# VH-VL binders against Putative pre-16S rRNA nuclease, part 5

Target 1, 151 residues: Putative pre-16S rRNA nuclease, of Pelagibacter ubique (q4flq5)
Amino acid sequence: MITIEDFKIKHTNKVRFIGLDLGSKRIGVSICDERQSIATPFKTINKTNTNELIDELKIIIKDNNIGGIIVGNPVNMDGSLGRSAQSVNDVASNISKSIDLPVILWDERLSTVGAFNLSSLLDVNVSKRVKTIDQNAAAFILQGAIDFLNN

## First folded at step 20 (VH-VL)

Design t75 (from t70 with heavy chain Y111F)
Fold by OpenDDE, look of step 20:
Structure t75 (fold): chain C 151 residues (1-151), chain A 128 residues (1-128), chain B 111 residues (1-111)
Amino acid sequence: as target 1 above (151 residues)
Amino acid sequence: EVQLVESGGGLVQPGGSLRLSCAASGFTFSSYFMNWVRQAPGKGLEWVGEIRNKALSYTTHYAESVKGRFTISRDDSKNSLYLQMNSLKTEDTAVYYCARGPEYILGSGWFSDYFDPWGQGTTVTVSS
Amino acid sequence: DIVMTQTPLSLSVTPGQPASISCKSSQSLLDSDGKTYLNWVLQKPGQSPQRLIYEVSKRFSGVPDRFSGSGSGTDFTLKISRVEAEDVGVYYCMQSIQHPTFGQGTKLEIK
């Protein structure tokens, strides 16, 4: 398990990535093209334990020729790691141990999802905010990461 | 009634080993993180370590003071938590408490909080 | 690790009088979920620790309303409006936003 910066240093090949939103309410999956230009929502995984998640990811990875895994890291705005970040770290760590692909933690503060989280402090419509984030969170996470890699 | 009962404490020499057990009842044990907390004589409370639930593949975390020496495990089928203590030191002398942690469900998130309830504790004395 | 610092470390109170304990954390205990993970734990003499307050100000079941918690960010306070004999023990603040850490403890005694 490595940071996006470390990944950029170590890898130069264009491969498909899978993006994971391991949020508190659902597990979103996104996939990008081989050129790492566009991330698109793929599916939502309805598993209740990491092992089952990993099993499903293995299938997705194989079927779609995935070469890397990008996991959204819900870092608090002050840079601290809260409960969500802890659980994400545990899951990502287990994924990294079980799947022979680079696993990258992406700071969500740098993505569109991060922007939504920041704006949520001023948003009175919590339900609308949550719905919007949940719909495309995995794609936003992955898009942020690949945009970073391309720059 | 939610209950935790520790056992396995005793006297051991420095460098020795000891295994503590915690029996849980009154709640869905498998859904919760479980923790060990210790208290040296006349001192404060110190978190020892945590084992998370099946949802997170039983991931464990340890205080730096016990890392590499202590191992936490669990048997959900027996509603039991364990603490294997190796290479014991005199400073490991303490009452050891098992305590229930948060509930966690993958895809649903965190529920409740740490340390409700506590066990009654079991005493570990490391002395030559 | 998040460092929790309590003051005072000991407190002697006349029954019926109020008591106040301060707790400071080395970093904010406010999480992204909007909750502040500050707890108070009481250990009465010869007993196991027991829950008292969670999320800064929420009392656990059975905790008398004479106990109140307040604060935000990194500064927190536990108050007992009227100290009773049964309140004797050591009070710990505890953060649970990360792996739990405790304050040094505050020993409350009756004069």
Scores: ipSAE 0.702, ipTM 0.879, lowest interface PAE 0.8, mean pLDDT 92
Fold by OpenDDE, fold request of step 21:
Structure t75 (fold): chain C 151 residues (1-151), chain A 128 residues (1-128), chain B 111 residues (1-111)
Amino acid sequence: as target 1 above (151 residues)
Amino acid sequence: EVQLVESGGGLVQPGGSLRLSCAASGFTFSSYFMNWVRQAPGKGLEWVGEIRNKALSYTTHYAESVKGRFTISRDDSKNSLYLQMNSLKTEDTAVYYCARGPEYILGSGWFSDYFDPWGQGTTVTVSS
Amino acid sequence: DIVMTQTPLSLSVTPGQPASISCKSSQSLLDSDGKTYLNWVLQKPGQSPQRLIYEVSKRFSGVPDRFSGSGSGTDFTLKISRVEAEDVGVYYCMQSIQHPTFGQGTKLEIK
């Protein structure tokens, strides 16, 4: 695992990232373009354990030529790390051990995930919106991270 | 009835090794984090370590005092928790309790809390 | 690690009288889910520890209503309205927002 700051310093070549939101019942997945300009929702994963998640991520990573993994870190507003942050850290750590790519925890306080819902801006029915909510959150997480890297 | 039963305690020399076991019954063992807590003679309670469930790939966490020497593992098919203790020190002398932690579901989060129930404990004595 | 500090470390109480134990944490135990992860554990003489209170003020099943927990943030209190002989033992506060840590323990004795 590596911090976003350290990654920015050590890596000069742009890679395509995958973004993960682990904060809901369903795991949201997003992917950005090769220029790290725009993050888009990709899919929602319904897995019961981290190993199954990792297996699916390996496929996505290979199919989309992913070079890094961004994971939303639900840091409390006061900067403390609660239970959610702990479980996210465990998942991220296991991903890092199993997949030979940089894994970055992104502080969600730095993004607008809590304030905006991309699905609300889409002209889709309620059922489709519900299905894409977690994916949209993942896109905001990833967008925040790549915006940081581009500045 | 929810129950935890520890075993494996005994007398060992400094630098020696010992393996403790905890047998669980009365609940879905595989769904819960499991913990070891110890108590030195006449002292307070000290968290030793935790092994989380399959949802988190059995991730383990340890107190700094035992890190690198102790290993926690589990066998969900046997409803069993283990504590492998290597390079034992005199200060490791204690009653070791098995205790059930919270339940965790991937994405859904944490349920319930520490510690319910506790086992009866097993005594480990490290002495030359 | 979060440090838990109890006061006093020992209490001698006349049966029927109230008792109060204070617990302070080195950082806030309030999590983003709105829960405060402060627990009280009792270990009676010759027995295993047993749960009393979770989330500051919630009693575990079977715990008498003589026991009450209160507090917020970093300051917490366990109160026993009328101490009974069966209440003798060592009381520990424990945080569980992170890896569990215990206070030093408070030994309660009967006068």
Scores: ipSAE 0.870, ipTM 0.946, lowest interface PAE 0.5, mean pLDDT 94
Fold by ESMFold2, fold request of step 21:
Structure t75 (fold): chain C 151 residues (1-151), chain A 128 residues (1-128), chain B 111 residues (1-111)
Amino acid sequence: as target 1 above (151 residues)
Amino acid sequence: EVQLVESGGGLVQPGGSLRLSCAASGFTFSSYFMNWVRQAPGKGLEWVGEIRNKALSYTTHYAESVKGRFTISRDDSKNSLYLQMNSLKTEDTAVYYCARGPEYILGSGWFSDYFDPWGQGTTVTVSS
Amino acid sequence: DIVMTQTPLSLSVTPGQPASISCKSSQSLLDSDGKTYLNWVLQKPGQSPQRLIYEVSKRFSGVPDRFSGSGSGTDFTLKISRVEAEDVGVYYCMQSIQHPTFGQGTKLEIK
């Protein structure tokens, strides 16, 4: 894996990225436009192990010409690495070994992911809103990262 | 009923190799992270390493003192945990315990804690 | 690695008297799930380690209520209100918020 700071320095092309939120029971996926300006919710993956997740990601990558993967890093607010951050690092490391693309951990404290999950700013009924919460969290993660890359 | 039984300890020369086994019973082995912990004679406990479950692709983690020399593996179909020890040093002399770690479910997190149960241990002696 | 520091390293106690063991961690053991991952482990003479206390103060099944744990953040204490002969052994504190690390151990003996 590569840090987002190092990737920003070396980053010279415009390709689409996906964002992953691994902090919920259902794994949220987001995608950005070809100009890396806007991240949007994309889909939810309901798999029980990392190998099945990787298989699904390979399909998404091929179908959408993805050039990088942004994974939310759920560090504790004091910056320490709790259990969630450790397991996310394991998943991200395995993705990096299996997929020939940059895999970048994005510190979730650098976005308002928690505020987004608590907010009802979308005009969506309760059932549809529940089904998209994980995708929306993934979009906030990806948006934070692409804003950093374009700054 | 929940039981861990280590085997494979013995005397070995420095630079040699040894393979330890741990047989598990009485629980759903495949759901848990599994660990090796060692205790040198007259000393305290030292974590050696861990192998995750299938949900985390059996990812392994090691203490710096053994990284590159020891390899942890598991066979969920045989309810067995293994420790391959290569390039052994006199400092590796210890009782080696098999110990059950937490459960993990992708996206849902960690369940239970370290360590319950512990095995009875197997002794590894590295000497000329 | 999170360093766990125990004091004292040795205790000699008259039966029926209290005992207290201190454990300090190099960083907070409180995780975002609201749990504090501090454990106490007992190794009786000639035996493998066994669980005693988890999440600071929770006793495992079969552990007598004369054992109590307390503390928060980085400072923790194990107390035995009335030491009995069966309590001899080495007591370790252990953090489990990350890859486990142990204190040096406190040897409890009867005098």
Scores: ipSAE 0.453, ipTM 0.764, lowest interface PAE 2.3, mean pLDDT 86
Fold by ESMFold2, fold request of step 21:
Structure t75 (fold): chain C 151 residues (1-151), chain A 128 residues (1-128), chain B 111 residues (1-111)
Amino acid sequence: as target 1 above (151 residues)
Amino acid sequence: EVQLVESGGGLVQPGGSLRLSCAASGFTFSSYFMNWVRQAPGKGLEWVGEIRNKALSYTTHYAESVKGRFTISRDDSKNSLYLQMNSLKTEDTAVYYCARGPEYILGSGWFSDYFDPWGQGTTVTVSS
Amino acid sequence: DIVMTQTPLSLSVTPGQPASISCKSSQSLLDSDGKTYLNWVLQKPGQSPQRLIYEVSKRFSGVPDRFSGSGSGTDFTLKISRVEAEDVGVYYCMQSIQHPTFGQGTKLEIK
């Protein structure tokens, strides 16, 4: 794995990234364009172990010119690593060992607050789509990371 | 009945090796993280290490005092947890407990908490 | 590692009287899920450890209601409202927000 700060120095601007949300009940996947400007929801993965997740990621990588993987890092507000961050780190580490692409943890404190607050308010006024909620969170994570990379 | 039974303890010399086993029954072993906790004579409890379940690719974590010397493994088909102890020191003398940690489901998170149940313990004595 | 510090290390109590054990952690045990992962464990003489309290104040099944836990952040307390002879043993606080670490233990004895 590589820090996002180190990746900012060395990354290419001709490939797409995917974003992963592992902190929800299902695994949300997002994707960005080759100019790395806009993240969009992509799919939901429903697998029970990391090896099966990796197999699906390899297909996505091959089909979509993916040059990096952004994983949401659910650190606590004080910066400490709780249970969710520990299990996410295990998954990200195993992805990094199995897939020869940069794997970057992105601090979810910087990207998730607005999306989840809006989703809570929308329960009353906008139709809820269970499958799209996970993809929206993954898109928010990826958007935060690519905004950082473009600064 | 949920049960953990340790075995393999004994007397070894410093620098020696020993392998502990823990037999699990009464629960879905493969769903849970599994742990070793030890207690030196007259001392408190010390976490030794943990092995995750299949969902997290059996990733292992160790206390600093045992890193590089101890290896945790599991065999889900035999409902068994193992501790391989190498380069043993007199400070490793303790009762070693097998202990069940949390359940984890990829995408859903952690369920339950540390530790229930505990085994009866097996004694390891390292002396010259 | 998260350091857990217990006081006192030994406590002698007359049967029927209350007992109180303090535990301090070197960092907050509050996780992003809103839970505080502070546990109390009892080891009776000659026995394996057993769970008493989880999530600061929740009793495991079979634990009498004279055991109560409280606290927040880094400061926690176990209270026994009326000590009985069967309560003798060593009490450990334990954090489980990361790999578990234990306090030094508090030996409870009957006078």
Scores: ipSAE 0.530, ipTM 0.797, lowest interface PAE 1.9, mean pLDDT 87

Design t75 (from t70 with heavy chain Y111F)
Fold by ESMFold2, fold request of step 21:
Structure t75 (fold): chain C 151 residues (1-151), chain A 128 residues (1-128), chain B 111 residues (1-111)
Amino acid sequence: as target 1 above (151 residues)
Amino acid sequence: EVQLVESGGGLVQPGGSLRLSCAASGFTFSSYFMNWVRQAPGKGLEWVGEIRNKALSYTTHYAESVKGRFTISRDDSKNSLYLQMNSLKTEDTAVYYCARGPEYILGSGWFSDYFDPWGQGTTVTVSS
Amino acid sequence: DIVMTQTPLSLSVTPGQPASISCKSSQSLLDSDGKTYLNWVLQKPGQSPQRLIYEVSKRFSGVPDRFSGSGSGTDFTLKISRVEAEDVGVYYCMQSIQHPTFGQGTKLEIK
């Protein structure tokens, strides 16, 4: 894996990124535009293990011109690694070993991560809202990371 | 009834190798992280390492004292956990316990806690 | 690694009297899920370890209510209100917020 600071120096603006939320009930995926300006909900992945997740990610990468993967890092407020952060690090490490793209852990505590369109979430009916909540969390993660990269 | 039974302990010279086994029964073995914990004679408990379940690609984690010398593996089809110990030192002399860790489900998180149950242990003695 | 420090390391108690064991961690055991991952483990003479207390104060199934746990942050206590002969053994505190680490153990004896 690569630090977000190293990625900021070396990345290009000609590809899309995806964001992953591994801390919710199901795996949420978000995607940004080719200008890396706006993150939007994309899909929910319902796989039972990391190898199956990686297989699905390879399809998404091929179909959408993905050049980087942003994984939310749920560290505790004091910076310590709790259980969620440890399992997320395991998944991210395995993605990085298996997929030839930058994989970046994004610290969910950073003050720039709050760019999320609440109006889009509130206009979803109850059934659709439950299914897309993982995708919305993933969009929050990705938006924070691309805001940081562009600042 | 949930059970763990260790085997494979014995007397080994320094620099030698030994492989421990742990047979599991009474639960869905593939759902749980599995651990080795050891206890040197007259000493306290020391975590040796853990192997995650399939959801986390069987990722392994080790105590610094054994990293690079010990390898944890599992065979979910046989409900079995293994510890391969290489380059053994006299300070590796201990009773080795197999212990069940938490259940993990990708996207849902961790369930249950360390450790229940523990095996009865198998003794490894490393001496000249 | 999170270091767990127990006090005392040995304790002799008259049957029926209370006992108290302290445990201090090198960092907070409070996780983002709101749980504090501090455990107490008992190893009776000649036996394998067994769970006693989890999440600071919750008794594992079958553990008598004379055992109680308390504490927060980095400072924790196990209390036995009335020690019985079956309570003899070594008590370990253990954190499980990360890969588990144990205190040195407190040997409880009946005098």
Scores: ipSAE 0.523, ipTM 0.796, lowest interface PAE 2.0, mean pLDDT 87
Fold by OpenDDE, fold request of step 21:
Structure t75 (fold): chain C 151 residues (1-151), chain A 128 residues (1-128), chain B 111 residues (1-111)
Amino acid sequence: as target 1 above (151 residues)
Amino acid sequence: EVQLVESGGGLVQPGGSLRLSCAASGFTFSSYFMNWVRQAPGKGLEWVGEIRNKALSYTTHYAESVKGRFTISRDDSKNSLYLQMNSLKTEDTAVYYCARGPEYILGSGWFSDYFDPWGQGTTVTVSS
Amino acid sequence: DIVMTQTPLSLSVTPGQPASISCKSSQSLLDSDGKTYLNWVLQKPGQSPQRLIYEVSKRFSGVPDRFSGSGSGTDFTLKISRVEAEDVGVYYCMQSIQHPTFGQGTKLEIK
């Protein structure tokens, strides 16, 4: 895994990214356009182990010409790393070792702006935005990251 | 009954190697993280390392004091945990305990906690 | 690593009297799931460590109610209301929000 700064350096040309939400029973996968402008929900993966997940990701990566992987990092609000962050780190690390693409952990606390922007683009009302955020966590993770990268 | 039984301890010279084993019974071994904890003579408890379950691809974590020298592995088909100790030092002298860690399910998260149960321990003595 | 600091390191108690052990962590042990991952482990003489308290105040099965844990954040306490001979041993606080780390241990002896 690399830092977001190194991630930016490695991508001189814009490529498609996938975002991963590992925080629920169903692993959420999002994908962005080649311009890295909009992240959209792509797929939900139901796997029992990281290796199965990796196998599925390899297919997605190949089929969609993905050039990078962004994994949501559930950092606690106080900045501490709890158990969820540890398991996410393990999964991300294994992904990085098995897939020859740059992998970064994205602090989910930073996704707020991206989430709102995406919600606006989706033309959802305020009441629906919260629900949309919950349902599209992977997309908001990715949107936050690409927004950061584009700034 | 949930049980952990360590074996493989003994006397070894500095620079030598030793392999410890832990046999688990009475629970679904494959679902749990497994740990090694050691205790030097007259000293406190020190976490040595952990191997997580298949859900996390058997990811391992080690204390800095043993990193690069010790390797933890497991065989779920045999309900067995292992600790390969290389380049042993005198300060590695301790009783080594096998201890059960939390359960983990991919996506669902962590269940239970450290450490329950503990094994009876096996003694490792590193001396010239 | 999270550093756990216990006080006192030794305690001599008359049977029937109360005992109290303090444990401080270098950072908060409260996780996002609402649980505080502070544990107490007892190692009796010549025995393996054994479970005592988890999540600050929850007793493991078989642990007498004379044992109680309290605290929050970074400050925790184990109390024994009436110390008995069988309580002799070394008590360790242990955090498990990250890879486990132990306090130095508190040796409890009977006067």
Scores: ipSAE 0.867, ipTM 0.947, lowest interface PAE 0.5, mean pLDDT 94

